VH-VL binders against q9h9l3. Designs and how they scored, part 44

Target 1, 176 residues: q9h9l3
Amino acid sequence: PRKMVAIDCEMVGTGPKGHVSSLARCSIVNYNGDVLYDEYILPPCHIVDYRTRWSGIRKQHMVNATPFKIARGQILKILTGKIVVGHAIHNDFKALQYFHPKSLTRDTSHIPPLNRKADCPENATMSLKHLTKKLLNRDIQVGKSGHSSVEDAQATMELYKLVEVEWEEHLARNPP

## First folded at step 1 (VH-VL)

Design ue4 (framework fv_unasnemab)
Fold by ESMFold2-Fast, scan of step 1:
Structure ue4 (fold): chain C 176 residues (1-176), chain A 124 residues (1-124), chain B 107 residues (1-107)
Amino acid sequence: as target 1 above (176 residues)
Amino acid sequence: EVQLVESGGGLVQPGRSLRLSCTASGFTFSDYWMDWVRQAPGKGLEWVAEIRSKANNYATYYAESVKGRFTISRDDSKSIVYLQMNSLRTEDTALYYCARDEGYYSDYWYFDVWGKGTTVTVSS
Amino acid sequence: DIQMTQSPSSVSASVGDRVTITCRASQSISSYLNWYQQKPGKAPKLLIYAASSLQSGVPSRFSGSGSGTDFTLTISSLQPEDFASYFCQQGYTLPYTFGGGTKVEME
């Protein structure tokens, strides 16, 4: 019943030697895992490296992709005022060139009780794939043709729901 | 090396039909969007039609002035894009260029390769 | 449809001159603006795409700038082979539309 969404972005390499990460796809799901947004996004800079093995982005996906400025506006309207869940979410916010309040941000790569449930060190940064397999008994990011940002966003929301009550209580006692 | 060659232009009477062809060479034709752009004598450029690649299910788009009369199509096995022009009007008189839309390989849509054009004259 | 207004329609210039051509879109097209050069009897040739990106093989004396609705093509030091017509084109949305053209002719 609360305003909470999960986000996962795919980035491609732009700039010198493809070292800059530019937004190329964004998926947003609601609390129940229903897709609210899923678009390929056209970076304003020339793509040097599609990073296809990880991003799943190919040249054909750019053909009817939404221009970055338009996509950013659409995405920010969905995120503003909501609790946003992600995995290593600071990378997504950097790619969006967006600041989201820390009090409304939930990063499943930095939630100690989630690692504890997975029998992992509480302060380690575990991959989304590892946590999803350990805690949800589900394989994501299978194959070598890149990730599905919809699949990743859905998995991220389900992982957060496993620790939601405990973590929200912790945040209430220890505001960021 | 990379080139587009148009053919099929000519002199036709109003109300008749003509089919233009554009043969591509030197690149992977099937990966690119292909467009027709025309230029009336002494006037500027006017976009006419676009056909996208298989990745976009061969989607077609037309300028309002030709919609319902012109049909763009392609044969990837022969590296040819066609423009079937029906119900021709004197206003369709122009030099017709075939152009490659680089959008498939870049972050922006632009015409990076053009043919020399084929002349269509619609006159009685 | 997005209307592209190009100015001037013609300009008389001498070799070595700095030539500036402007293009205005009736609505914002971000950076989706291209510039083409056309010589008499020849097909257009792409000079600049994405408002400011120089096409491979095009001399550095050509440059583009602008975003949103106002764009400029500059030739820093006109050469004999630069006497031609120049057209802007928006690639932001269908239908693609062109400016009316600018003829750069010898003074």
Scores: ipSAE 0.000, ipTM 0.468, lowest interface PAE 17.3, mean pLDDT 87

Design ue5 (framework fv_unasnemab)
Fold by ESMFold2-Fast, scan of step 1:
Structure ue5 (fold): chain C 176 residues (1-176), chain A 125 residues (1-125), chain B 107 residues (1-107)
Amino acid sequence: as target 1 above (176 residues)
Amino acid sequence: EVQLVESGGGLVQPGRSLRLSCTASGFTFSDYWMDWVRQAPGKGLEWVAEIRSKANNYATYYAESVKGRFTISRDDSKSIVYLQMNSLRTEDTALYYCTRLGDYSSEYPYYMDVWGKGTTVTVSS
Amino acid sequence: DIQMTQSPSSVSASVGDRVTITCRASQSISSYLNWYQQKPGKAPKLLIYAASSLQSGVPSRFSGSGSGTDFTLTISSLQPEDFASYFCQQGYTLPYTFGGGTKVEME
């Protein structure tokens, strides 16, 4: 057994026409859903598009935001050596410019037993919002003011806990 | 040589206005956040105001004690930061320092690495 | 606002002494703490930023440590030019706040 955390990141648009996704917020919770890290993060490049409807990021959040290099160091100290749970987590790792071992990564968008419990095709990629509503009877990402990465990380951990025993046994028999 | 030179201080009566200027040289002024910090005679340091760079949309922030009375602004073409002080009170009496914060692009910009010699503001009857 | 409590308010020391100054934040500020030196009639000078990073040109006898709420500035072997006032400052959130200062004076 290893320590487990869940992560969710928010990205803003930088570069030409805001097409580059840059890290602007990261939330990490422990197994019980307690917040271990939650910081707004200042990209090194000018923000062209806050993507507020999805990110929840506004100009005011950048005022005291942690510079990317410092935030990355803090985040990696929390993630290294732990089982990291996320939803479509490759996007979060890309934004962090970080590669986490596949054997310690759990992506709730690609766990067949979780889809089975939700009465969805096992090989389909379901949204975090859909799985949370179906399996936890909870609405997340409500409205048009943007997502809460804390809320998303907490939901992601709770979803994983529903299939943890079965999935860990599967991974022991079928290492990635 | 990196330098900050303050000017505009003086003796004024309560309720009057004064404008401080700080001229920067020796660095790319437009890349840096600029702050004003004051020190009352024989007392400690008190942060007053900050103006960020164009990358931060020239965002401005104020200490509660001066909010609504003081206005910080900058002219990047002249490398000058200003502090417009209105409705001055006796408790505004202090030596006013212009400071440069760390580079916006640095890992940690939240420190004041360059200070001017200060300009004295005395508010009394 | 974050309150910065600095201790002691003054310390009497001799050349060659080890001097320790403490700064405590009213809430966690991670490593967002800076230390400044101010000599009589002069502007403050940055010594240490981000809790432990020594500013270029500052002698290695100065060091900073700490994280969260408790921070320390240490002068390992006090020199004549080190008799001055020292201030901590948190950069974690606005408004930036300073400690009350510590005067290091000759014994």
Scores: ipSAE 0.000, ipTM 0.467, lowest interface PAE 18.3, mean pLDDT 87

Design ue6 (framework fv_unasnemab)
Fold by ESMFold2-Fast, scan of step 1:
Structure ue6 (fold): chain C 176 residues (1-176), chain A 124 residues (1-124), chain B 107 residues (1-107)
Amino acid sequence: as target 1 above (176 residues)
Amino acid sequence: EVQLVESGGGLVQPGRSLRLSCTASGFTFSDYWMDWVRQAPGKGLEWVAEIRSKANNYATYYAESVKGRFTISRDDSKSIVYLQMNSLRTEDTALYYCTRYSDTGYYDEPFDYWGKGTTVTVSS
Amino acid sequence: DIQMTQSPSSVSASVGDRVTITCRASQSISSYLNWYQQKPGKAPKLLIYAASSLQSGVPSRFSGSGSGTDFTLTISSLQPEDFASYFCQQGYTLPYTFGGGTKVEME
């Protein structure tokens, strides 16, 4: 079977008025939650807005950050051919300028059985923080320093594991 | 139904102390950050203080204008947040609102529910 | 501290009018901008969070836009119950700061 990883990225604002989301950190964990990759990433464009309260990224993190082109190559080598789990993962793939096959993508923000277990409407898009609190009894994204992409990736993998058997069976019967 | 009910306001002389209370109901109080926001008569809104949840070790934050004089605290067993106001000044005269800080993870939505407020008048 | 500047301070309008209120931050706050409505003698009510997300139960005639430093609240067709004061607030960093308010009053 294919290996499975979970990913979470942090983005900063670049471009006019900081409207463009550019990759500034990426964390990837394996099935057991062990960190496979965790690097600060230097965008090729001028950072207009660090979005620090949300992203946790500050100027000091950019000093020794891996340039985007190099980081992207490293990340894609880890993701290619694997089942990739994420939460609202299209944002991460967009920031990576990468297309991952839908058949190998698992988005915990769009898995109806997961919402059902959390007593939420099956068609609603629930936050990672809410699902983690409801299903794992754990508080994540706590504090004013911004989010930890490692913590988020680990929580995302654990959430997926709660529905993995039934969701993989569903996908086998109803290919995306 | 989410409800926040403030009490403890009144008329007090400059230099005195007053303690405000806010009783919460209709949600899991211990999971939320709680804030006090005030409004002087005919004026705009001013954030005063914040107390975070147990997950954040009950961290507290204050507006510079009240730092050292006001203390925010909470009792999760009773679903109450307090604001202890010492060394009151005429400039502290305002309607004091208790508010709930909503944090959905992606976007912070800090003041989703407000109480009706309790009036504090500092005058001789 | 981040300064929030609202314009106009007051506007006279009639039912059915489109009303636009602007809010400018002294530095970038990304999309951490909330809008509140306050009627005389009442507590503020959250209308919009994250610059453009409509709070549950708020009519669709209210909309928010903007990012970074420039933000707008629009009421597409003013109703009698919309005559109130409106405040923007940045949630990007402590201390949280509010705009000076805009009073929407009957023409």
Scores: ipSAE 0.005, ipTM 0.494, lowest interface PAE 13.3, mean pLDDT 87

Design ue7 (framework fv_unasnemab)
Fold by ESMFold2-Fast, scan of step 1:
Structure ue7 (fold): chain C 176 residues (1-176), chain A 125 residues (1-125), chain B 107 residues (1-107)
Amino acid sequence: as target 1 above (176 residues)
Amino acid sequence: EVQLVESGGGLVQPGRSLRLSCTASGFTFSDYWMDWVRQAPGKGLEWVAEIRSKANNYATYYAESVKGRFTISRDDSKSIVYLQMNSLRTEDTALYYCTTGEYYDSTGYHAFDIWGKGTTVTVSS
Amino acid sequence: DIQMTQSPSSVSASVGDRVTITCRASQSISSYLNWYQQKPGKAPKLLIYAASSLQSGVPSRFSGSGSGTDFTLTISSLQPEDFASYFCQQGYTLPYTFGGGTKVEME
């Protein structure tokens, strides 16, 4: 079967008013939740807004961070040819300046049966925190010091596994 | 109990200054991004300014209509956010709300779930 | 800046009616759209965040849907306390922008 990984990225604000989301950390886990990649990443542009409450990223993390170009190469080598699971994953791919085939992409923010299991409207975009609490009875993204992208990637993979069989069958009947 | 209380509004003549204050209680103020949103009489809502937390280097953002005239600041030791309004215009006449809220994810986009009752600013000759 | 166009500007309805309000963004905002209720003399109250997530304490008759540029707020069975103004707001990027509002009035 095709190998599957889950990804979660943290972004900081760059550009005018910090409106541009630039990659500043990336975590990738395998099907069993083992960490394949976890690095702080230095954006090529000046960081205007660390978004620390959510990203967990501070100036100290940037001192020895992997430059964007190098990190991007490492990350893309891991993602290429695999089924990639994420939550609102288009934001991660945009920050990576990368296109991943839709046929190999699984977005847990857009899987109707997953929302149904959580007693949420099927076409709603629910937060990772909400779905994880409802379906896995686990609190993630706790506190005000930022999120763990490793924890988020692990939770995302576990959420996908709850619907994997029925969703893969659905995709086989209704190719993207 | 989570609460925001605005003060400092009043009647001022065009070209003068006024400073608004918003005192927060019932939550860890220093962790929250604080915003000012105004509403002209009988009109809709307009976002005015935002100040982020110390973790974001107290970054400030302004609506184009107030940029260069208004300054947002905060005092985490007192749990107060301020809006210094200079060179006031009749168009600045509004009820000014202090507001804050949770963010959806690491990108910092948010909804305003905590609001004060507002303080009225009237700019007239 | 992202412009938010809200319609209708007003609607007359009776208790028990289904009311729908729409909001359109001038560019894609994904699902970062919030809905607020405002009663005369009161501050806005958050009803829906992230397009479809019901805020704690808000009655289930309120629901939100949509993504990208087109969004809808629905009140399935209007109650007397629901006669109010409603505003959408994009939280996707600064400056945050609000729709023009919809006043739900008694018929």
Scores: ipSAE 0.000, ipTM 0.476, lowest interface PAE 15.4, mean pLDDT 87

Design ue8 (framework fv_unasnemab)
Fold by ESMFold2-Fast, scan of step 1:
Structure ue8 (fold): chain C 176 residues (1-176), chain A 124 residues (1-124), chain B 107 residues (1-107)
Amino acid sequence: as target 1 above (176 residues)
Amino acid sequence: EVQLVESGGGLVQPGRSLRLSCTASGFTFSDYWMDWVRQAPGKGLEWVAEIRSKANNYATYYAESVKGRFTISRDDSKSIVYLQMNSLRTEDTALYYCTRDSWEYGSGTYFDYWGKGTTVTVSS
Amino acid sequence: DIQMTQSPSSVSASVGDRVTITCRASQSISSYLNWYQQKPGKAPKLLIYAASSLQSGVPSRFSGSGSGTDFTLTISSLQPEDFASYFCQQGYTLPYTFGGGTKVEME
């Protein structure tokens, strides 16, 4: 009965010694991998560490970035009432300062059938890069320019689609 | 040609131990999960234990009826899976099959190859 | 634990007959149901996995259908070598469980 989207966020370091993760980019794709949202986001606090190797964020991206308050409103309108897929998605929701219902949340880092299919330890949290290579035979997060949140969101949706039927059936029998 | 050959069965008294072995050939043993399934005389099939591959940290699972008494293990260098059976009971009397566990997305767990089995009789 | 109920427990049939065996799960198992054939004195042999996928080398007269809780194994035209016991098994979750079996015997 509900539509499904996948999300991936990039964070920069703010606060003392850059230890706080603040939202600096968000990408949302639909079930087919089409981009619904992709914006650079200006944190409300001074950026101490761009974490460019991971985030792909540079000072130039902040010049025309959408302020956090505005971006958050736009993003929440897209997520509300939908099944939201992500990888280690708690981090994304924390950066958005948002609570999404557990019943509508799918975290590809905590789906046992996905780890089983990848022949990975069931007690381990596997990276998106590893699962994507093992199960989809695709290399993501390649190079020195940082990650593409669009690429990551697309990979996350495709990974979920591999276990969707099995996992939705499991959730129907064992509601969260 | 995939082949599984069980051995180690026999007649034992209640409370004693037996170790079953299953030698695999014809496939890359280390890539597969392996299971033991038993069948009491004239009865149906009962899953007993599973051991996963090295990539799954050799995780093991047991039927409630044998948990704490049986231990499944494997030696990938020799392509052997073992079932150590301790504190045997008369209700453990069965033909014990070694089976190859195939798992793929959308298929779940199915046992595509079975050995001919080894008989365990627990009787006074 | 998921309980698997097979029906009938036995069926008498003649060569050329269409035979159907049903299997019901106590809760939904999606399509994760397998069928095995066991001939007297032999180990079980996989016939069908994931409800409807025919195992390599198995004759096309065998077919499976169903999803959720209700599943059927069909033999379209029974042959002499098909007189055997048939077992369903759910591969959805641990512990894996088998149906009680259906004996297909000569009329």
Scores: ipSAE 0.000, ipTM 0.478, lowest interface PAE 17.0, mean pLDDT 87

Design uf (framework fv_unasnemab)
Fold by ESMFold2-Fast, scan of step 1:
Structure uf (fold): chain C 176 residues (1-176), chain A 124 residues (1-124), chain B 107 residues (1-107)
Amino acid sequence: as target 1 above (176 residues)
Amino acid sequence: EVQLVESGGGLVQPGRSLRLSCTASGFTFGDYAMDWVRQAPGKGLEWVAEIDSKAYGYTTYYAESVKGRFTISRDDSKSIVYLQMNSLRTEDTALYYCTRGKYYDSSGYRFDYWGKGTTVTVSS
Amino acid sequence: DIQMTQSPSSVSASVGDRVTITCRASQSIDTYLNWYQQKPGKAPKLLIYYASSLQSGVPSRFSGSGSGTDFTLTISSLQPEDFASYFCQQSDSWPLTFGGGTKVEME
C-alpha cells in the first residue's frame, strides 16, 4: 500500500512573450501537512515574466534556486509509487514534464462528492480558494504577495481528507 | 461481522509444496489488500506476502526469505486469498495468519482483522 | 529493509502500574507505525495505528507516541486483561517489518 502526499507548484513565464509556463517552485506535504519538499526552482530557459501577483516569485528567489533537472529528480523520487493529491494537478505534472499513473492520482478539482459537500455543481471545476473557504472555513491565497504553494498543498490535503474514505471506496469499485 | 478462516496447513517434508487458503466474509473483499503473516513456535511475527486490490492492479509483495518460492493470489468472486508455498524449508515452520489490509484513510497500512491461523510444519 | 528494535523483551508489572514499551526504527518511518496485542494462543489484535491513533473499541489507557525513529506504547493503570505480548510494526515501506515483541508479565 501506498503513502499519500499533496503537491502544489508555482510557474513563471518563459519563451516568447512569457507564454510558456515553467516550474519555479514546488511544495510537497505529507498526510499530516508536514513539509517534505519546498524549493525555488530555476527554469532552464530565461524568465520573461515572473507572474509575481499569482506565483509569489521574484528575481531574488532565483539567486540560489535549485536547477530544474536536479529539482525534478528530487521531486520524482518523492512522488514515485505514492498517491499524489493536487488541485488541477495536470498543470503541475505538465510543468514537471512527468507522467504519474491515473490510478495513483487524486485531483480535488474533479471529485464530485467534494463539490457536493460545498453545495456546488458536481461536475464544475471549483477553485482551491473557494472549496477551502466553503468546507474548511479558511481563507487562503490572501494578500498581494502571491500564492504560497505550501499553504495550497496543505489545504489540498485537508480537502481530500474530507472525502478520502468515500472516494477511495468508489475508486476501488470503479477503477480508473 | 468480519471473519477470516485459514485452511490448508499440515505436516510436509522439506522440498515439497502446500497451498494455504483464506476465506473471507462480512465485508466487500475486493476492496481490500490481503496479507499473510507467520509466527514460528514461541517467536515473533514475520510478514510474508501481500496482494493489493483490483483498483491497485493486484500488485504483489514478498518478504525476501520467500521470494521465488511463494506466490500469493486471490479470487474475488469466491472471497479467497491463497498462498502457494513451494520448495518448503524447515525455517518455514510457523502458524500462518491471513490478515486484512486497511489503507483507505491514508493513515498508513495496518492489519485490522486477523484469522485464527493455520499451522505449517516442515520436517522430515 | 527497515529493522525494528523493540525493548524491553519482557517486563514484570502489577495491576495499576504504568507500562512503557519502546520501538526504534533503523531509519525514519515518519509516523507509519502500528502496535498489536497478542494474548496466549490467540491471533494479534490491532491497538494503535499511525503512531498515535487508537483503534475503535480499544480502551483509552492505551496510547502511542513518537515519530521518525523512536516510538512508545504506554499502558496507564495496567489491567488484568493487559498481560500479553505487544508488537510494533512499520508500514513506511515494503517489506513490512515487526519488532521482536515485548511480553508484559505479572510481577
Scores: ipSAE 0.000, ipTM 0.481, lowest interface PAE 16.7, mean pLDDT 87
Fold by OpenDDE, second read of step 2:
Structure uf (fold): chain C 176 residues (1-176), chain A 124 residues (1-124), chain B 107 residues (1-107)
Amino acid sequence: as target 1 above (176 residues)
Amino acid sequence: EVQLVESGGGLVQPGRSLRLSCTASGFTFGDYAMDWVRQAPGKGLEWVAEIDSKAYGYTTYYAESVKGRFTISRDDSKSIVYLQMNSLRTEDTALYYCTRGKYYDSSGYRFDYWGKGTTVTVSS
Amino acid sequence: DIQMTQSPSSVSASVGDRVTITCRASQSIDTYLNWYQQKPGKAPKLLIYYASSLQSGVPSRFSGSGSGTDFTLTISSLQPEDFASYFCQQSDSWPLTFGGGTKVEME
C-alpha cells in the first residue's frame, strides 16, 4: 500500500494544430484511494486545444496552474520508488516526459487477468470506463464536462486491486 | 543540524485530554512526513500516527489503538507537528517520540531522525 | 495488520561475538524493512533501511539481509557500544508496525 500509487493525467493540445499532448492535470492516489496529488499544470507551450470535452480542462483552470517543470518535480518525487498503477499509463509518462521503471509499472489496460475477469478478450485493450463498470459496477467519466483524473486514478487502483495478487505473482515469475 | 523537540507530556487521569507538540528545525519541515511513535515503560516501539507533507495532501494515518481518539496535525509555518490525545487510557502511558519520516527514491519509508520524547502518564 | 516477530527477545554476548537477530513478517513486505538501535535512555537510531542499506554514519559491522518475510540483522563483531535493544519495522503497508525488539546484553 505505501509503495503503490495510481496516477491519471489529463492532457491539452499544444504545438501546431494542437496535436501535441501536454500535461494539464495530474492526480495521484494511494492504495486506499486517498488523494496525494491533484494539480492543474501549465504547459510550457501555448495551449491550442483544451480538449475540454475529454480532459475537463478549461482556460480558467490554467490561471493559477502549476508550471510544468515545478509540477513534474513534485510528481516525480511522489512516484519515485513506487509501484505506479495507471491505465494506458504510457500516455501519462509521455506527457510527464518521464519513464518509470517497467518493473515498477502496472498498466491496467494490459493485464489479461483483469480482462478475463470482465469477460473481455485477454489481449484486447479495454477502456477504463468499461472495466470499471463491469468489475466495480461504477460509472465514471459520466457527463459532458470531461474526465475527473482523481476519479479515474481511484478506479484504476481499485481495478488493479482485484487482480493484484495474481498479477504480482505472474510478474515475479515473468519479470518485464 | 536536524532537531526534534517534543513537549506537552504530563500526568493526567483517564478520560482527560493532552496535546503534544514537536518543534522541528534544521531542515525543510514541509517536505517531510512526520510521525509519532510511543514506547510504554519497558516495552517496545509502537507507531501511533503519521501526517504526510503538503505534497502528499497532509494525509493522516493512525494506529487502530488510537483511531477516533488521537488527531495528528501540523503547522508548516511554525515547523510544528501536534498530537491531540483525547479520551486517554492507562494503556496510552508511554514516552512519545516525534520522528521525521523520509521517502527516498527506491528505499522506502523510514524514520531517520527522532526527538528525545515526552512522557505521558495516564493514571487514576 | 502485518505482524513483525523478532527473535530472540534477548541475547547474551561478548565483545567480538557475531550477533544475529531475526525479524519475520506475517506477510511479504518485499524489502521495506528498517532496523533501529536503541540504547538505554536514548531515542531509537536508524541503522539499516530497505532491508540491507546501511544508514550514513553506521559502522560497517552492521549489516542487514533478507526479502519477503524473513530478515536478518547481523553484527559481525560486537563492540561495547553495541549493547542495546534492536527493533525491526515494516514500511510496506498501514499500519506501520515494529518488531517486539531484541535486547543484546553483556555475557
Scores: ipSAE 0.013, ipTM 0.571, lowest interface PAE 8.5, mean pLDDT 92

